# Designs tried in a protein design chat: VHH binders against Mitochondrial amidoxime reducing component 2 (Mtarc2). Part 6

Target 1, 303 residues: Mitochondrial amidoxime reducing component 2 (Mtarc2), of Mus musculus (Mouse) (q922q1)
Amino acid sequence: GTVAWRRTRPRRRRQLQQVGTVSKVWIYPIKSCKGVSVCETECTDMGLRCGKVRDRFWMVVKEDGHMVTARQEPRLVLVSITLENNYLTLEAPGMEQIVLPIKLPSSNKIHNCRLFGLDIKGRDCGDEVAQWFTNYLKTQAYRLVQFDTSMKGRTTKKLYPSESYLQNYEVAYPDCSPVHLISEASLVDLNTRLKKKVKMEYFRPNIVVSGCEAFEEDTWDELLIGDVEMKRVLSCPRCVLTTVDPDTGIIDRKEPLETLKSYRLCDPSVKSIYQSSPLFGMYFSVEKLGSLRVGDPVYRMVD

## First folded at step 18 (VHH)

Design gg4 (from ee5 with D58N)
Fold by OpenDDE, look of step 19:
Structure gg4 (fold): chain B 303 residues (1-303), chain A 121 residues (1-121)
Amino acid sequence: as target 1 above (303 residues)
Amino acid sequence: EVQLVESGGGVVQPGGSLRLSCAASGFTFSDYALYWYRQAAGIERELIATINSGGRTNYVDSVKGRFTISRDNSENTMYLQMNSLRAEDTGLYYCAAGTYDWETGNYFQYWGQGTLVTVSS
């Protein structure tokens, strides 16, 4: 059983202030692959869920168990995923489609994987899909692994050993937190500064919010969306992944990251966390489980 | 070259006090979270105190109220003031400096060699 460290928040009479509307929801079944747009999602303690598919519960790894991301293999962003009841269909340029079962046999091998310097387990998805990724990327042998809810995820204590004030949550293969949120206005602001405009897919959010001011999301501590309550964890530090073109799989290594660095650096007081990484988007944990939909109002919960 | 050098360890009686220092060089000290670890004989190394770049501190329960971690960015030095020392505080004390590399996504720490603290009557 996923030990949901539910902090029982005292039921303080909180006032709700609408700050925006959900305009888009994405789930990323496989880390670094294309997102799947959905109209409705469940929000669990470990992230978004659509049916049997959970956000970033699959990951490409090297044979030694090390994580592979679009940083190393930018073409991963071109792998599209179709969600079915019991299967995932993967497609990529120049490849035949492959169909994977969502539920794996318990007899499949469990690998010790390394993700962002931390150990985590993953169940092997089989030789067929391993070969598929190997043939697609053509650089080395790869495997696909799936996180099982029976496995131990990465805890906040491990993720942020110096930040004990953060909420207690657990994640599978997401970078830092269960939910990633960005406003449309923030993207618009960024694009006013760019020669080549970028779309939201560059930043791979789970939830996109419309109807707020640029970077207003940076001020949101507690949110109610649908029947889901979320709490701010951290800002999203951006890396070279933001320079991967989601349509071509080409990595620029400069924009929009350099532009972000010019005006979105963190406060010096938190430099130990973010260093020189610019901030764009917000990480949230799920405090109350539920569902949300595109079109739902986003409320800030204020005391 | 990155270096962390602990000092201030020694033998002290129960109830006594010690102040440990860790001198850092070879990296931007102010940008790192700082840590004190200790390792008692036959026991795994444990984190006992942290201070982030902004000065926020955290302690394990066993040392809370007795130990104080601090940093001097101008001197590239971190400190651990240890008061009301107990026999169970005996061990090798390590300082560390850590941060995330967001390019790779990896958290990394630099470590000192440790200084021995012995609390005995």
Scores: ipSAE 0.034, ipTM 0.408, lowest interface PAE 4.3, mean pLDDT 91
Fold by OpenDDE, look of step 18:
Structure gg4 (fold): chain B 303 residues (1-303), chain A 121 residues (1-121)
Amino acid sequence: as target 1 above (303 residues)
Amino acid sequence: EVQLVESGGGVVQPGGSLRLSCAASGFTFSDYALYWYRQAAGIERELIATINSGGRTNYVDSVKGRFTISRDNSENTMYLQMNSLRAEDTGLYYCAAGTYDWETGNYFQYWGQGTLVTVSS
């Protein structure tokens, strides 16, 4: 029997088209707290990593395990984080700094937490930091938890049960996806419509891209940045969190969200996903792990 | 008041066909993704078919090619056409309508009470 060697059609060399440049990279170690600007990041299947610190692998919770975000406690955005090799240093207005180890003892309690209606685990970071957040926010008792890679994350099947076509990925405490990307041009466009201009920090992206047209990121399906390959998941639906001033921690509840609603609503065909939430930014999953840097060209992969 | 009411269930012979209906009221039907679930005796409820607000459909492998989910937004009704029914298709069939509340970040679904489908010779 002549084994017809099916000539593997040479994989058409995907053409790369540069669409922009990485202008900024942010990691948010603690969900809803201030981002840390970095020059280089590793992109993992679960999101960005800088050294031992992973994006949104820490989260403030109530004693009952429910997630606390800047939606409920806007002052969380004022908590600044300094990354060290083995420690996180937290600072906030009116507080003394606190230093946390990145690696927690295995004996620390694991909590059952709830994030956006889904269950997820988190290891307790200890009483000291719990008291720190409690004293800072002054509303109720809080805990800080850390996600461990040995834990089960939230899967796309659970996150988006109606969207079976989405890539299979897992996340810790990010809202929707491993990577969040916004272009500078989109922000500029938005600001032309606002009386009070807003910063990129209002939207808490991981990657900021310069050199493209406004909302061009909406058209990007597959990206190559550095040696990382990313695939589009969904648009980022915006909520009241975008109305929290990152410098003051004051929540407006109107702008820029109302302005976004005026011209960035989703197509009716996808209302089941986004409803009335305006779209600003894009979510990506990581298809090929690697590293990227500020200044790296952003390529669109074209068949 | 939000309501989902299933109908069309009954007893059918193997190889037969049934058409289930789910009538919805009390919410903007066109903005919701729609689902059919089924629950066999002693088994957990399983998702078998979905149709999003744009009309994109998805099926589990066990019903693919045999079942068709559809929606009529003008009538606020979703359907499940079931052909070539098998004994293993026996169960309580539920319709659901779901959407995301992005203010809270929660996905929620409205559920019907279910309609019984029995495939027996």
Scores: ipSAE 0.070, ipTM 0.496, lowest interface PAE 2.4, mean pLDDT 92
Fold by ESMFold2, fold request of step 21:
Structure gg4 (fold): chain B 303 residues (1-303), chain A 121 residues (1-121)
Amino acid sequence: as target 1 above (303 residues)
Amino acid sequence: EVQLVESGGGVVQPGGSLRLSCAASGFTFSDYALYWYRQAAGIERELIATINSGGRTNYVDSVKGRFTISRDNSENTMYLQMNSLRAEDTGLYYCAAGTYDWETGNYFQYWGQGTLVTVSS
């Protein structure tokens, strides 16, 4: 709208308005698997990084290369990851732990994978972890693949063909953007409307912000956190994945999604983007790389 | 069944005007972003204008100021008013409608068959 047109004006004045404080930082190395809470993170153009571990640079695929998420296999949310120097250690209910190297042999097969209607490559993580996931999920043969930065990611133009005004970025296996942000106040407000309260982990944000009003993040366009500058991409549309209980791996299929639909539907002027999906949280791209940590003030950059 | 049907193409002199129409059926028209694409002989189809569900428009530089996209949600019809036509505007003009399915993460577009515009003296 109107705000987008004003952002194209040259030589705008920049002021910082503190809107909150970073209360939590999450990295989700394997798509749909349990997140890792960290105190400090690097923020790259493809998302958060802690040491050698990158947000959603791993994903579980079927033998045909199609992605598998907690929508299809809700028990994925129970797979926990421990970060070591050069290894990931995976644990899950009823399973012996497994360790895999972060750096894979360059000779490992590169799969042509399919993720949300787009093609993307992934390097096979080996037979041992493939068998581990297959034994855990029990429904068919699965493999684990890893993205590396020499591969082509999914670009803004391919993700959002109708939204050509969006800034350019690439993502590996995140759904939509490098960084996902939600305020604590938005969750508190949602929980006042629910019979069964939900945790922030249902929504899988990278950054959680305290000290603002509920849904205030809907208005945030450009942010400064620590050394990092970020720019709004879109609101986060929610689907049945948000109904998977992160502690039990049980998918409800209705709540909290139905409650969100009662008060978080988009304005008709942007229905071509969001349709009937309720909105909760915000997607951001990274404009200036750097580091951020729990406790950092969150600033809006204003004209 | 989803349908997009273009009309209004024809032969016009340089400097002239045409108005293209795209009649839509089989979906909730007001909820879709709408597009005009152009394809000249031997060239990839290019997006030239878009209009979202709220009426916000965007144009490529080559048509900006000469072409106007609009929509009438009550008639399920999109328009392209083309003024100051040039020889390089000759081509097949397609309408399209697009949306996202966030359950699958897919972007979908429906296409018309195209209408021919020829700009010649």
Scores: ipSAE 0.353, ipTM 0.720, lowest interface PAE 2.5, mean pLDDT 90
Fold by ESMFold2, fold request of step 21:
Structure gg4 (fold): chain B 303 residues (1-303), chain A 121 residues (1-121)
Amino acid sequence: as target 1 above (303 residues)
Amino acid sequence: EVQLVESGGGVVQPGGSLRLSCAASGFTFSDYALYWYRQAAGIERELIATINSGGRTNYVDSVKGRFTISRDNSENTMYLQMNSLRAEDTGLYYCAAGTYDWETGNYFQYWGQGTLVTVSS
């Protein structure tokens, strides 16, 4: 009967409020390198995946294992990746293409790496690609490492000691969370304040949402997109990396970051998290795995 | 010079209470998350309570309901009210303060020298 149906009210029958539509999906296989725009993606607990290509499962390191990002080497944003069978093909200005296997030999060295103040492992991708990056960047010897799911990632508790109430998740080489989301409206608003307009790729989101108000994503807690459920982690604090032009690899060091600082600083109550970093976009964890695609409605799940 | 100084430790009977203080200087106190850690002999320090810049608190299960963390930003002082003390609460109690630098990706944490709490009959 009808009474039994109302009595159960399971979470899967929660009220859904459409807040927008997925307008773009990006995967960034190598940290700081060019993103790959896709129409569909799997959503794992460690981030987006298309086939065997996973978001930020590759990272360029110095020989001592310390992370290198576009903050130090802005030309990294010009390195592109394509998936060709079970291989990655890397391209960059002035370089011949290089091809490497996605599945690395188990005998390849596992490095102790350091990124974002935390230790993490990475399997060496071999001397050929290491030399390729070294020749491209020219400033010192570099290596490419790959995370695999048998390794321990960086956990919520390690990432955010003072915010230990956050839901549990792990990340490989993403800074902070498995999924990063920004609305188109937030970018449009930012661009009304800038002399030189910027595009969304400056901010490297995984998911872009259209059809909402500017900064509305700041209020989103639980989302349903396609079959995927996501839960808010934190706002995304922005740094000088956002001043790297994704088309030229030139770092401005000032804009759009200084403009963001003029109106996107955090409330004093959360200054212990964000300090003086401006906030733009939101971090999410994946609570229910599944697939999503460009054109999917974005629902906020409400009680 | 950043300085965190704990006080209020001592010897107390089981079931008793103590109030620990952590006086801070050398940084913008209101901008930092604050922590109490506990270290029993031969064991790694454990985080037992946190309070962020907005006053949101969190506790480990072993102290929840018995310990209360608080901060007074006007006096640059954090407190730990410890009630219903047990022998297992014996140890060195450290205050700490921390924050993130998102420009570099570094986490900064400052530590006090610790104050001893002994719970025994």
Scores: ipSAE 0.373, ipTM 0.730, lowest interface PAE 2.5, mean pLDDT 89

Design gg4 (from ee5 with D58N)
Fold by OpenDDE, fold request of step 21:
Structure gg4 (fold): chain B 303 residues (1-303), chain A 121 residues (1-121)
Amino acid sequence: as target 1 above (303 residues)
Amino acid sequence: EVQLVESGGGVVQPGGSLRLSCAASGFTFSDYALYWYRQAAGIERELIATINSGGRTNYVDSVKGRFTISRDNSENTMYLQMNSLRAEDTGLYYCAAGTYDWETGNYFQYWGQGTLVTVSS
């Protein structure tokens, strides 16, 4: 039997085309809380990491394990986080600062949590921080949970059961994907249409890119940033959370969401995913782990 | 009122074919992803086929090459063509339509009542 040596077609050297520059990097340790600007980040299979702190690996939950976001508690966006080697320091208006260890004891209780209709685990961060959030929000009792890397994340199969062509990845408490990217130009475009200008913080991206045209990021399939290779997953469907003022914690429920709806609706072919939600920003998975920095060129990888 | 109604189930011999239909009403059918599930006796319900609003399909390995999911948006109907049926394919078949509510952040599905498929000699 002649073993037909399938000549592995030489992998055509992917050409790199610079499409922009990383202008900002944000990590959100606690879901719906204020982002932390960083100069450098690791990109892992589950998202961004700075030191021991991972993007959206903490989440506020109700006592029954249901996720709480700025949709329900807009004031969450006012909780600021300072990253230390072994601790997180939380601050909020009218509150005393609280310091949390990044590493939790294994003896801490694990909760069954529910995030966007899917079950996920979270380790309890303790009564002290629970009380802190409870006292801050003043609506009901809350807990803070942390995702443990030993836990099972939400898989793309569960997140997108009808979209099997998407990459296989897991996420902790991010909504959709490991990495969220928006261009500055897209924000500028949006702001030309708004009476009241909004900041990038309204949209809570991980990576901000400068030097491209408005919404050019919609066309990026594969990116190389620093040592990281990323692949497009989906556009970011926007919800009422975009109407929360990051500086005041006040929810408008109209802008900029209504404006976005006027000109950034999805193609009918993908309506099963996005419905009537406007698209602003792009989701990426991490295909090659590495690090990126503010100032790094953003390359599109083309065949 | 949202409704999904399966039809086309029945008894068939091994190697035979069946075509299931699911008629939908009460929602914008074209905007939903569509699913076929099956449940054998004593076994948990299993997703077997999907088609999104763009017409992209996916199948579990056990039905690949034998089953075909399709949709007719003009008729608000989805189909499951089942060929080369096996005894293991016996079960209650459910259609579902699903999408996302990004305002609440929830994925949700509408379900049919199911149609019985029996593959026996």
Scores: ipSAE 0.770, ipTM 0.887, lowest interface PAE 0.6, mean pLDDT 94
Fold by OpenDDE, fold request of step 21:
Structure gg4 (fold): chain B 303 residues (1-303), chain A 121 residues (1-121)
Amino acid sequence: as target 1 above (303 residues)
Amino acid sequence: EVQLVESGGGVVQPGGSLRLSCAASGFTFSDYALYWYRQAAGIERELIATINSGGRTNYVDSVKGRFTISRDNSENTMYLQMNSLRAEDTGLYYCAAGTYDWETGNYFQYWGQGTLVTVSS
């Protein structure tokens, strides 16, 4: 039997075109809290990682397990996080700092949580930090939970049941995807339309790119940054959270969201995904794991 | 009031065909992804076909090549053409329309009451 050696057609060498440069990298350890600026990050299949800290692997929940975000508690954006080797230090206005271990005991209770209509697990971070958030927010009792990689994340099949063509990935507590990217030029464009200028922190991206045209990121399908390969998933639909002032924790509920709605609406063909939410920023999945740094060139991978 | 009403179910012989319809009202039909689910006796409800607002379709393997989901936005109606029906296709068929509310952060679906499809010799 002649083993027909199927000549694997040489994979056409993908051409790299530089489209920009990484200008900022943020990790958000706790969902809806302040981001931590980093110079370098690992990109995992579930999102960014700096040391032992992973992007949006912590989340504030009500006692019944329902997610709490800056939509309900705008003051969450004022919680600052300092990354240490084995600890997170949390600070907020009017609060004493609290230190949390990054690694939790396995004996800590696991909660059934609800995030955007989907169930997900979270390990309790303990009563001390729960009380800290409760005292800070002063509305109701809260808990802090941590996602464990041994737990099952939210899959794209569950997140996007009508969009089977999307990549298969899993996320913990991010809204939609492992990586969120915005260009500086897009922000500049937005600000030309606003009476009150907003900063990038309003939109809470992981990666900020400079050196491209406004909204050029909307056209990027596959990217190489550092040694990380990423693939486009969706545009980022914006919600009322973008109207929370990251410096004051005050929610406007109007700008910049209304302005975005005036010129950044989706195509009708994808309205089942985005509805009337304006699009600002891009979601990516990680296709090849690696690391990237501030200052790295951003390449578009083209066939 | 939001309504989804399935029709077209019935008894059919193996190898036969049925066309299910789902008439929608009370919402902007064109802006929703559409779904067909089925539930066999003693089995959990399963998604079998989807069509998004752009007309892109997807099928589970068990119905692929036999079933076709379609939509008529002008009539606010979705369809499921079922060919080469098998005994294992027997079940209650549900239509659904779903989309995202990004303000609340929720994916939600409207559901029909279901129509019974029985494939029996």
Scores: ipSAE 0.757, ipTM 0.881, lowest interface PAE 0.6, mean pLDDT 94
Fold by ESMFold2, fold request of step 21:
Structure gg4 (fold): chain B 303 residues (1-303), chain A 121 residues (1-121)
Amino acid sequence: as target 1 above (303 residues)
Amino acid sequence: EVQLVESGGGVVQPGGSLRLSCAASGFTFSDYALYWYRQAAGIERELIATINSGGRTNYVDSVKGRFTISRDNSENTMYLQMNSLRAEDTGLYYCAAGTYDWETGNYFQYWGQGTLVTVSS
């Protein structure tokens, strides 16, 4: 019947408005550890992937399964990661490098972990890397865990129970969403307000966009980049982690966070989400999977 | 110091109406999302209605069109107007208030003590 064929009809074509160009792409395999700059990435529904390496699919936990981040252990930002054929090589100041396989034996223990008030599973990466992190951080015993696609991630409804209108997605160990985006112009503007200037790596974005005005990304809802369609989730609320210098591992605890609080607080109508946390950058979900690369134009999709 | 106190529960016949109130203190009420939960005997507590800081509401299907959540930020009070009550609406009704703590990354809720609603003739 007539109603049946309408169910298969594509949506109305939308207009594209170019708003910028992708200038950098970062993947952070281990939460809080140093990022890896890449020229091209796959975008999955759970975030960026380059080969077998996925954004924030690894995290450091205490023996009781609670996460540890650069808020508690700022030196984590100095752990660098090299991607090699099916292996990760980790390096850190004062440490011999360590190599671990990306594919773990399915028999490795699965831990019950706690991340941002939610339970999530993680497969143990073995005693050698656990001891490596323990020796590096020195404060207590630590383990490294890996998310496995057979595990249940953290869903939109668990992350944001008060925001039931948000589109559905799932994340492993990222804080809030599969993709984090900031414009270069927003950083330039922030730096005009700071005594000690900061670089983009303080904010740990996945995608950096050039060619737009400062804070223009606050208005972006649906984006097309390369083959990938993305939809806005929320602004990125910033915490003291933003004050960890990515080159030194020194936490300031005040800047750039306090400066951001002076001009980047949310509208009262969304205070239940953001409270007093300043907003810098945007979170997106991936609506159409695909690839994107440095140099791709960034389009807003408008109805 | 934080308190959420429900009131307005009672016994009502099928088809009847009841209005629940949740009086709040000890936090900045207007900055929190507010919730009504319901717990029937032998069943896990279920979320039935939400209202965010901007007044946007959401309901589960079983109460849509019958229940209305609202908030009065000047009185630090949330309400649940319950119409066309059914026997399956019987249970303990809890109010909750929630927000995010982005320093720790936690979402957290404060809970009331509950008020009993019994729908029977």
Scores: ipSAE 0.225, ipTM 0.648, lowest interface PAE 3.6, mean pLDDT 89
Fold by ESMFold2, look of step 19:
Structure gg4 (fold): chain B 303 residues (1-303), chain A 121 residues (1-121)
Amino acid sequence: as target 1 above (303 residues)
Amino acid sequence: EVQLVESGGGVVQPGGSLRLSCAASGFTFSDYALYWYRQAAGIERELIATINSGGRTNYVDSVKGRFTISRDNSENTMYLQMNSLRAEDTGLYYCAAGTYDWETGNYFQYWGQGTLVTVSS
């Protein structure tokens, strides 16, 4: 009929809208332990990577394979990590430092572990570091395990059976998604409501964005940062872990969580996902692999 | 105590229709995601349809366009309308309800006892 009917395809190129700038990038090699601030990072489908060190590819477990987090052992947040010569160097208050190789002998035992209600494997990092964590935490025997990309991760369908519309991905030891993002403005807004101000580290984001309005990230769907394309998964529900002071390792159990509950609860239409947990920050999956760095513009991709 | 009770199963000819119900009690029904699972003889139980607290639905490919999941929060009841039934749809149908508990880090489900659907000529 008309010239409008002669188009057979929708517009395929995405328009870019800059929404901010990357102000910080964090990698958390060991679940619940202190993060490492980096200026640049590779972004894989299983999360951020710096060289051979991957976000949350290590976790502390009990002898029976159940995970241990800062909810149970708040002092884990004080374990700091440095990356040297294909090794991780761990430090903690009152402890001599310990060094462990990133590449483990293939003969090390593979544990059946339990994490967030799902089974996942982990390769034992050896008796020396197991004893180190046991001596540090003092409450029982602990071991350190490492995820290996030859192992099967936890898939979207197992993580979110009720949300089958979500894009497919898998994670090692992160709770829910490969990448977690928060804006600086959202933290500033939260701090106006708190008696005791908190740091971004309470929330453990991978990417921090400046130059936007508070909670603007709640609306971001598809992002381009550096070479990397990301797609929104879910909001980040917050639990008591958010109340662990990253400088002292002391768990408050109330703030900032109770303040967040006063204004950040979900809409009833998604209560089956979030229940009464307040929402702060956004989870993303990685759609196009690549690199990103502090100072990169953050673009929202729109049709 | 939590209860999920399926009803509406039976024998039907190919091409026919059947409506399953799942009556729920013992929890805040409107806050849960709801599920239908199916188990045929010799096959692992499979999720076939979901409906979340806001009414968003999802289906496996084998039932899309033929089955419709719905919920009535005022009656604490979930439904599965099954149209254009095939022999392959024969099996035990289970309802389930689940939610996330982020404070404990668990996802959990309550299960019904199942209702049998037989499609035979």
Scores: ipSAE 0.447, ipTM 0.777, lowest interface PAE 2.2, mean pLDDT 90

